# VH-VL binders against Uncharacterized protein AF_1119, part 20

Target 1, 118 residues: Uncharacterized protein AF_1119, of Archaeoglobus fulgidus (o29146)
Amino acid sequence: VYFSMKGNIDVIEDAISVSPASFSIDIAKGAHYVKEVKVKNSGGEAEIYFEDIVEGPDKSAIDVSFHTESGESISSSNKLRLPAGTADSPSETVIHVHIDVDDDAPTGSYAIYIHAKQ
Short names: E, the ipSAE of ESMFold2; O, the ipSAE of OpenDDE; V2, 0.75 times the mean of E and O plus 0.25 times the DockQ between their complexes.

## First folded at step 19 (VH-VL; framework fv_indenebart)

Design x1 (from w5 with heavy chain S106P; at its last read DockQ between E and O 0.95; V2 from the best seeds 0.80)
Fold by OpenDDE, fold request of step 21:
Structure x1 (fold): chain C 118 residues (1-118), chain A 123 residues (1-123), chain B 115 residues (1-115)
Amino acid sequence: as target 1 above (118 residues)
Amino acid sequence: EVQLLESGGGLVQPGGSLRLSCAASGFTFNNYAMSWVRQAPGKGLEWVSSIRDSGGKTWYADSVKGRFTISRDNSKNTLYLQMNSLRAEDTAVYYCAKVGYKYSGPRWGMDVWGQGTTVTVSS
Amino acid sequence: QAVLTQPASLSASPGASASLTCTLRSGINVGDYRIYWYQQKPGSPPQYLLRYKSDSDKQQGSGVPSRFSGSKDASANAGILLISGLQSEDEADYYCMIWHSSAYVFGGGTKLTVL
């Protein structure tokens, strides 16, 4: 398990922002990476899930998943509940982005883009 | 103790349908990808399908794509395999298997297997 | 042509060492892959034995005796399952497996007979 650097906050959906919303990773074959991502909500209570876009030599060799800190999976059928917040005091929720790299993944730099959806 | 118990096997005619279930216990089911692996009589192991812990992603062997559907109900700790348009070559013992890496997809080996349930497709 | 090739059968005497091979198809490098090994006895499901990618990346299955070990033969482009101090109870089918091209791929299995 490898942890990497965080990025800047990006506004993804209305009052919801994700940080980082994207990151680059130089993959090792067969590796499993975990990245911490913060989700801020400056609006009312919301339920969200995430979609990922992978760019790189072979995106099919990368598997991205989203989990709460407690380990609960986040998906369209099991959405993450975000507490309400305000512009001056946004709520902050931490999630873990798990990245699996296939053993036969072409080496190189991959970019992962995260999009929050309601 | 991690335990997987398959059910739903039986005899069906070609073109028929069958739904397998796998009841999981002894581990945090919703944190692990799951797989189905089958073994035809006297033959080797053949991977059938896998599903992400969240159920959001699925993988299928080419031999079953379009006919089989893997799914899961994490609230019930149950894995399913809906098998449609069954063929004679689908005859096998079907094993439910746990992927052996928490929070990961089916890139890792299956570390726990059920006893299997027998599916026989015959006219 | 098969991604993983295993010899159909192997025989060894009690107390001896058995080396089971899992040869990867040319064009794919054994060094890249974690190779998983399973033991299956008649009438039973497969049992996870171990995984081996490298000496620093390996895992023994729960309850699996230390006499089972994994390694690789780069020159043969093969994974190796070594069973030392062979016992009669080790008589079984052994399968290797990898994750390749977004699929689990099993070898054909080796029937190990303990003479």
Scores: ipSAE 0.903, ipTM 0.948, lowest interface PAE 0.4, mean pLDDT 95
Fold by ESMFold2, look of step 20:
Structure x1 (fold): chain C 118 residues (1-118), chain A 123 residues (1-123), chain B 115 residues (1-115)
Amino acid sequence: as target 1 above (118 residues)
Amino acid sequence: EVQLLESGGGLVQPGGSLRLSCAASGFTFNNYAMSWVRQAPGKGLEWVSSIRDSGGKTWYADSVKGRFTISRDNSKNTLYLQMNSLRAEDTAVYYCAKVGYKYSGPRWGMDVWGQGTTVTVSS
Amino acid sequence: QAVLTQPASLSASPGASASLTCTLRSGINVGDYRIYWYQQKPGSPPQYLLRYKSDSDKQQGSGVPSRFSGSKDASANAGILLISGLQSEDEADYYCMIWHSSAYVFGGGTKLTVL
């Protein structure tokens, strides 16, 4: 079984942006997906983490987590350090968004809302 | 070689508490979700609880929700199970187990198990 | 009805094959699930054997002989652990497991005797 999922990443800090800010994935029951996201910082050094909200026929069937490129978990107790940058030369930091789908996930439309927080 | 060593089991009265520990070695502990699975004397396997690699999300069997708390200290490569309000039916060997798929939740099975620690709840 | 049902026991001769079944209850479909298999010998912890969802989505456990394999019987709504070329060391309890409704669920186990 395949269905689609749309993710949206909302960053409220003016100096911080992400690429991509949204994504779509064709997902299957019982699969694991990884989405690479680049975080750009045009301001001073910052520490951030991410929170997600899943919407869909069964929000508990989808699990989302955030990791550095090397695999270290990003959380409020282990924040991602963003090096300082400038408008002309922003720093770039790669993260991975991991998505687990339950074997018994019902088909339908799912959405993931991701918020970067400080 | 991946190894898991449970400790902290013992004899406790109903309503009592115990904390189990599981020392992990031979793998990058922080990359894997972990589980507790128990086995009552002469009975089959029963899943108890699982925790994400980060420790930020936990799952519990209905029979233990509100009484047991799974946690981990990634700096010490140690998994814990705090067991409160213990009942006779909690009597079992408790196994620590590693989930076999890195950077994910528990939805992938356990690939390495410890030798277990025995919890006996009797009045 | 239990989520997973396994026969309590099974006997087979050395050199023969054994098929161990793990039947899912009515209302859920074996085709959706990755089925995990574990072996447990007396006095020892369980050991991971393999998982099977399909021929393109399966995994053998580390050091597990190729004579252990997984499959499914869709008409019986069951996962199958096949052990070919049975040896005396294969005498053990065997458990199946799935991830269902945000929980790991084990079958009741099958005791395999090799006579």
Scores: ipSAE 0.623, ipTM 0.881, lowest interface PAE 1.5, mean pLDDT 90
ESMFold2, look of step 19: ipSAE 0.528; ipTM 0.842
ESMFold2 (binder alone), look of step 19: mean pLDDT 94; pTM 0.962
OpenDDE, look of step 19: ipSAE 0.850; ipTM 0.924
ESMFold2 (binder alone), look of step 20: mean pLDDT 94; pTM 0.962
OpenDDE, look of step 20: ipSAE 0.853; ipTM 0.923
ESMFold2, fold request of step 21: ipSAE 0.596, 0.601, 0.564; ipTM 0.878, 0.884, 0.876
ESMFold2 (binder alone), fold request of step 21: mean pLDDT 94, 94, 94; pTM 0.960, 0.959, 0.961
OpenDDE, fold request of step 21: ipSAE 0.891, 0.858; ipTM 0.942, 0.929
ESMFold2, last read: ipSAE 0.521, 0.614, 0.458; ipTM 0.857, 0.886, 0.837
ESMFold2 (binder alone), last read: mean pLDDT 94, 94, 94; pTM 0.961, 0.959, 0.960
OpenDDE, last read: ipSAE 0.897, 0.894, 0.864; ipTM 0.952, 0.951, 0.945

Design x2 (from w5 with heavy chain D53E; at its last look DockQ between E and O 0.82; V2 from the best seeds 0.00; counts 0 for: pae E 2.4 > 2)
Fold by OpenDDE, look of step 19:
Structure x2 (fold): chain C 118 residues (1-118), chain A 123 residues (1-123), chain B 115 residues (1-115)
Amino acid sequence: as target 1 above (118 residues)
Amino acid sequence: EVQLLESGGGLVQPGGSLRLSCAASGFTFNNYAMSWVRQAPGKGLEWVSSIRESGGKTWYADSVKGRFTISRDNSKNTLYLQMNSLRAEDTAVYYCAKVGYKYSGSRWGMDVWGQGTTVTVSS
Amino acid sequence: QAVLTQPASLSASPGASASLTCTLRSGINVGDYRIYWYQQKPGSPPQYLLRYKSDSDKQQGSGVPSRFSGSKDASANAGILLISGLQSEDEADYYCMIWHSSAYVFGGGTKLTVL
């Protein structure tokens, strides 16, 4: 929601929602986290990828990547295909957000914001 | 069995260019970050560059920034290292290495190494 | 000045224990880092041995004998590779490595001689 409010969004992206669009984590140094995120599409078939914004003591200490449930990487060069849906019956696709933390990452609360792009 | 096979090494003059390749097999290539590590004759190991599994992010040692480019073709299970503006100090055996943790980018150590390919930069 | 410092050489007798140290530069805490250890024999590529962050966060490389183990010395700010029951085939160069400041950093390596 934060990213969608602040960024430029294509018309087709209005039919696409990410849940959760953001989350906060209290990191452990050197940890690897996996978060499950649902992508809903209430419009036509689409191909998308994701961008992230990290807020916290040291953004560079956090690395975020996106993968399908089968483990395939999602990027601008390898986009995720979303099935068509409607407002009353949106399609739902699950992705895995992988978060890697440096061994010497500063302690504290980090927030990760996710935005879907066409 | 996980295998990495480097190729493309050779003799080049200072200022020249060379492109190394690494053919990967025995694992899901596109799930793992990859690295290049080099070793000058009689010297220790020096990390050169890494690339995440998607190819969307790269890392370089300061000694090669602006001269070397790491890339990958996941459809061919191949890692590349384009080396430009080569210097005598770039002379080394270049190893291709697999990062040991899937989906982790380049924050985890290498767990499998190739046999290496030799690059010699000399007049 | 170097992030990781290793003794240039170490000698030990067969059957004895050898402790290889990897000292981190002052200002960075060894307790934070996973220390990776590699073995390299002459004419061969490096081989992954193990990683050690803590007793609850460690991994042995595939096929690596249990006589190789990792630990830390907080007072010395160092990672330690312990080789017990030293064998002649353990004669090799040993490198430690960490991920630091968006880079892989290797120690200078220790040449272990089995007398």
Scores: ipSAE 0.763, ipTM 0.900, lowest interface PAE 0.6, mean pLDDT 94
Fold by ESMFold2, look of step 19:
Structure x2 (fold): chain C 118 residues (1-118), chain A 123 residues (1-123), chain B 115 residues (1-115)
Amino acid sequence: as target 1 above (118 residues)
Amino acid sequence: EVQLLESGGGLVQPGGSLRLSCAASGFTFNNYAMSWVRQAPGKGLEWVSSIRESGGKTWYADSVKGRFTISRDNSKNTLYLQMNSLRAEDTAVYYCAKVGYKYSGSRWGMDVWGQGTTVTVSS
Amino acid sequence: QAVLTQPASLSASPGASASLTCTLRSGINVGDYRIYWYQQKPGSPPQYLLRYKSDSDKQQGSGVPSRFSGSKDASANAGILLISGLQSEDEADYYCMIWHSSAYVFGGGTKLTVL
């Protein structure tokens, strides 16, 4: 069984991007996955947070959260600051995406989409 | 030392409202989901509601959906339960509990419990 | 059928072992679940004992003696709490719990009497 994870990011400050834009994880019931995602900013300083959309046989069986590299939770009430960058020298910020799979998650294909918001 | 202290219990009439609070200390509150669990007199444990670390996602037992609202204030290290349209069957000791695995949302079970606060719903 | 079923009571002698069962209903498989165990003494809140999914995925609660252990009986579709070397202080109510269908679900509890 293969769990597929994909990331999308809205253009908010001209050049914010997530690398990789998608990623995949093999599924296991009851597992906790951590995926490193890089956010690049070629524009002015920004504050963002993330939302997820899950597709699959039971989207309620998947829980996604977003954290700084040091573990601090990223939310609309505690946004991630992206330093300013340029096209030649974009700033890079690492985040950790935590994926929890319920013990009773049905097998099948899951996709996770990540949307950056201001 | 992790400590959870509930307050706000009391006597209310059917149809009334109460707001429970849970003051947390001894851990990084924002890293953990929190739960409310209740126990009616002489009965077993019944989960009521949970809220994720950020406060952005909540879960409710079917018995309380539409009547109870869980919330948290991470700046005050405090968990809340707003209880509306109270019924006799809501009479219980209400426990605040910490989920035992950080960054995971609700599902990893509770590892620390408060002493509870008593809610009595009667005419 | 309840999601989790526990016998209402169990008695055992001091120094013996007690095997407390937590049976999952048909249609769900104990092998998939982490089974959480809680102890509650009269007038006190529940206390976390341990969780068990497998020997490589388990956790003992802080300060919980090693004579408390978890296991599973796959043929009975049940989680097991084993208490060896029973002591009088082990007399309590014991609850199992799982995360199922986006909810915490408790068993009905077992009252363990140590005679």
Scores: ipSAE 0.450, ipTM 0.821, lowest interface PAE 2.4, mean pLDDT 87
ESMFold2 (binder alone), look of step 19: mean pLDDT 94; pTM 0.960

Design x3 (from w5 with heavy chain G109A; at its last look DockQ between E and O 0.65; V2 from the best seeds 0.69)
Fold by OpenDDE, look of step 20:
Structure x3 (fold): chain C 118 residues (1-118), chain A 123 residues (1-123), chain B 115 residues (1-115)
Amino acid sequence: as target 1 above (118 residues)
Amino acid sequence: EVQLLESGGGLVQPGGSLRLSCAASGFTFNNYAMSWVRQAPGKGLEWVSSIRDSGGKTWYADSVKGRFTISRDNSKNTLYLQMNSLRAEDTAVYYCAKVGYKYSGSRWAMDVWGQGTTVTVSS
Amino acid sequence: QAVLTQPASLSASPGASASLTCTLRSGINVGDYRIYWYQQKPGSPPQYLLRYKSDSDKQQGSGVPSRFSGSKDASANAGILLISGLQSEDEADYYCMIWHSSAYVFGGGTKLTVL
């Protein structure tokens, strides 16, 4: 079962949203891509990290990581702090999704799905 | 100046364990993947393991899978290699190496190497 | 069956050019890969020399002389390290490397003797 078959990606916190939660890239072999993603928080202060799902001709040829704008790695052991916000005025935090492509990756379109976790 | 300094090498009996450390300086450690590469006496280079910048993903050579564990403490700028169930064929100089691409996994050049630490497995 | 094959040894005269080959096994297209080259002198760790995928995708290691260059021979399915104007200090072991199947893979190394 693929995320693309399930529809929208569920976020653990209803107050937290990731935009875009998914995107597609036409890869070049050996390339490195950076995608800017916004994280909105309409609730209290929170600490989160991200998980990814890759779909495409060879998902093992794609490596995804998450970083702050300053370059700090985001992981379960180093979570991103989100400021508190409200429904009318959500906080907005920008992150960078870094994508590495293997030299021998099959060409084509790959989809990356991002899931926020606490 | 980028510098890597390995430690923890020594003499150990077959079946024993050893933990290697690599102290990094001169660069933003938590932005770079790191690797261990070994060289048996009079032999060529053999990649052992790599770990991404965040520590969230690791790679291992088939020859060490299930026995070796790579890890890192980014707050201490230190890379580790826990070696269990050591065998005679694990005898080698072990180098830690910096991957030369910021925010990357383990597919780019190892552009800086330490001086190495010697591991000898013998009865 | 080895992914990367290098000749065990090569000898050349000072001032001459040395061409070191790194042959990829059949079924793996050299054109897809960045070939990384390392130099190792006795009692020292390896030193990164350069990477070469294509003329538009290549990098020289820091402090590496311009007489070291990378190329490919598609017909031989091989990466090539060219050392022009060979000097006595170039005597060393040379290793090629690629990232393949989620692993770093080294060649067996070539011992270059400058006679």
Scores: ipSAE 0.818, ipTM 0.910, lowest interface PAE 0.6, mean pLDDT 94
Fold by ESMFold2, look of step 19:
Structure x3 (fold): chain C 118 residues (1-118), chain A 123 residues (1-123), chain B 115 residues (1-115)
Amino acid sequence: as target 1 above (118 residues)
Amino acid sequence: EVQLLESGGGLVQPGGSLRLSCAASGFTFNNYAMSWVRQAPGKGLEWVSSIRDSGGKTWYADSVKGRFTISRDNSKNTLYLQMNSLRAEDTAVYYCAKVGYKYSGSRWAMDVWGQGTTVTVSS
Amino acid sequence: QAVLTQPASLSASPGASASLTCTLRSGINVGDYRIYWYQQKPGSPPQYLLRYKSDSDKQQGSGVPSRFSGSKDASANAGILLISGLQSEDEADYYCMIWHSSAYVFGGGTKLTVL
């Protein structure tokens, strides 16, 4: 069974950007997707984590989590360290956004909003 | 070899509290969600609670919400279950289980189980 | 109304096959779910056997013999665990499980006797 999901990653810090900043996934019930996101830092060393908000017919049927490329969970208690960079040579750090859809997720449209926080 | 060892079970009166522990070894504990599942004497399996690999999200069975708290210490490879306001119907063997898909929260097989620790709630 | 229903018992002869059913209640469709199966012998913790959603989305548990397999009966709204070539060691309780409404839900279990 098909339904669609849109994601948007909000970063409010001028020195930090992400690529891609948005994505769209056509998904089936029970899917497990991994989206690779590059985090660029053009300023001094920073520590960040991410929070998600899910909109849709059943928010609890969608689970979003954030991991380093090596698999370490990113959370407020285990933040992602971003090395310092410059405007012309930003540092790059790869993260993985995991999206799990429950087997019984109701059909409909879902949206995921991801906020980077310090 | 993946190993899970529960402890902290015992005899307690109704209204009492116990804290269960589960020591994990043989895998990268931080990459996997963990669960507690219980089995009353002569009865089937009942899921109690699960916790995400980071500890940032938890799930509870309706029968234990507000009374039980799942937690983990990833620096010590240890899963916990704080059980408060215990009732006779909480009497069971409590199993610690590993969710068997990396980086997922819950919803996948509990692929490795401990031997269990017994909780008895009676006057 | 129970989410998953399993028969309380089933018996079969050594060398035969046993077909264990796990019926989902009306209003939910077996086609949507991964059905997980567990074996439990007396005095031991459960052991993960396998999961089945479709022939292209299934998994055998570590060390589980290929004579254990999963399938579905859509008309009965049921998951099926098939055990071929029954051995005496297959005497056990068998539980099905799904992830439903943000919870793991187990069936009541089937006691398989090999006579």
Scores: ipSAE 0.601, ipTM 0.872, lowest interface PAE 1.4, mean pLDDT 90
ESMFold2 (binder alone), look of step 19: mean pLDDT 93; pTM 0.953
OpenDDE, look of step 19: ipSAE 0.812; ipTM 0.911
ESMFold2, look of step 20: ipSAE 0.591; ipTM 0.864
ESMFold2 (binder alone), look of step 20: mean pLDDT 93; pTM 0.952

Design x4 (from w5 with heavy chain G100D; at its last look DockQ between E and O 0.83; V2 from the best seeds 0.00; counts 0 for: pae E 3.0 > 2)
Fold by OpenDDE, look of step 19:
Structure x4 (fold): chain C 118 residues (1-118), chain A 123 residues (1-123), chain B 115 residues (1-115)
Amino acid sequence: as target 1 above (118 residues)
Amino acid sequence: EVQLLESGGGLVQPGGSLRLSCAASGFTFNNYAMSWVRQAPGKGLEWVSSIRDSGGKTWYADSVKGRFTISRDNSKNTLYLQMNSLRAEDTAVYYCAKVDYKYSGSRWGMDVWGQGTTVTVSS
Amino acid sequence: QAVLTQPASLSASPGASASLTCTLRSGINVGDYRIYWYQQKPGSPPQYLLRYKSDSDKQQGSGVPSRFSGSKDASANAGILLISGLQSEDEADYYCMIWHSSAYVFGGGTKLTVL
């Protein structure tokens, strides 16, 4: 279930939230974009990965990946470790969302929705 | 120095199987997509398959779909190509290649190639 | 029919300029695509030469002489690899490549002979 369509900051898993959980881009053909996203954890230590949904003229023309600030890829087989936090003092981890656009991608506005999973 | 070293090539009969390996060094392997490209004797270059840095997504040429499987072990800096149901037309030198752009999928081209390993499919 | 078409062969004299073309199929605009060029000598793997999308989006391979350059001919819907001051060592096969329809596509290659 994706909640990113309803807000800028979404609680995705228990005490874990992603911000922004979605964003739109006006793509340039053949471009590579990097978006900074913050993950907050107000609970115990956790390991997570991300799934994306792309909306736009051609979803297949967009490729999304997730990386740590140091450049390590984040996936179901290589999860991101989140430090413990509290409601009053949540931990904050920054990730980089990399976006590749095909050279012949149809022009228009694309929306990317991010979902964190354990 | 960036290096790619293929292995596993050999002679197999039609319908047989073979597994190629590519050992990578000199760069952060898990930050780059990788590709296999082949070249039949006296012919041009033909893309075979690609895999993104995380291994979470793969691409295949129509000529090998359902028969070949690309994979990687980032802890060993190794790329693999499992080839099943081999045909005579699969005979070629198989090159391992590093994708150009860091943190990218398969939309960027290859910038470093291995020396290749020869696969011969013959009865 | 082919996405990328290259002349089978080309000959030029030492010191001259050689212009290798990579023609895109009608219906796809060369201006959209980042074109990669590779050089292959007999018994050797391909070597990356350069990529060219535009004058502001291009890259020269490491160790590749500046006499190799990329450009486009919009009227011909073609990518161009220009080799100036041709040397005997430039005799090789040259391939162009693009990413198209979720696949890497290579041209058929051009055999360049230095007379």
Scores: ipSAE 0.819, ipTM 0.911, lowest interface PAE 0.5, mean pLDDT 94
Fold by ESMFold2, look of step 19:
Structure x4 (fold): chain C 118 residues (1-118), chain A 123 residues (1-123), chain B 115 residues (1-115)
Amino acid sequence: as target 1 above (118 residues)
Amino acid sequence: EVQLLESGGGLVQPGGSLRLSCAASGFTFNNYAMSWVRQAPGKGLEWVSSIRDSGGKTWYADSVKGRFTISRDNSKNTLYLQMNSLRAEDTAVYYCAKVDYKYSGSRWGMDVWGQGTTVTVSS
Amino acid sequence: QAVLTQPASLSASPGASASLTCTLRSGINVGDYRIYWYQQKPGSPPQYLLRYKSDSDKQQGSGVPSRFSGSKDASANAGILLISGLQSEDEADYYCMIWHSSAYVFGGGTKLTVL
């Protein structure tokens, strides 16, 4: 597994940004990793969830999920509520991105992209 | 104590449908992936399907793809298996099982199993 | 060829040891896998015993006695469940399991007889 980064940020509204919106990590086969991602909101209250896209030799060997800091799953049926903010004082919400790697994951470069959805 | 209780088994004819349920208690259901595993009479264990903690990703054995649908209702601590287009080969005890790793999808072993519910598919 | 192969049966005496094997097919390497072991008695669901990948990556199931242990035989491409100090209640079916190709895969099971 090798590092790879693509600079593309998907923002569902001009007021909401996700940092990082994509990343790659060097992970051990059969491991579980947690990555912190920050969501900023400079607009009114919003509810969002996330989708991932994995690129690599075998995308099914990598599993990605999204959770609040307390561990609650974020999905289209259990969305993350973003507090309102302003351009000068955006609200910030931290999420955890969990990454599982199959024991038999083939070697190669993997990239993970995060898309915020409403 | 972690407890899993399956229900919804019974006799059905080939081509019929059945919906299994698994009531969970004694742990934070929303934090764990869940699986269905079946065992035909006198035979070994066969994995059927798994669903991650959020319900947003599912996995199926090739033998059931397109016919079975796994789902969960995290507000009711309940796992489901909708079984359509049933065949004689689907006759088995169906076990509900908890995956033993917090905040993970399937890929880790199943540590707690229910007592099972019996599905019989015959004319 | 089956992904995991277990002998159908094994017999051993009380107080002795039993070594149960779980052989991976050619083309995949036991060294890569976390091997899970389950015990099942007639009329009961499977019970988790332990998992083993390496001496630094293993876990005993809750309440499972230390006389149950896991290991690997790399030259045979096999996972091993060792049961020492055999007791009559150890008579059961034993299954190994791995996560392979986006699926849980079980071995065919070994019936252990204590006599």
Scores: ipSAE 0.374, ipTM 0.791, lowest interface PAE 3.0, mean pLDDT 87
ESMFold2 (binder alone), look of step 19: mean pLDDT 93; pTM 0.955

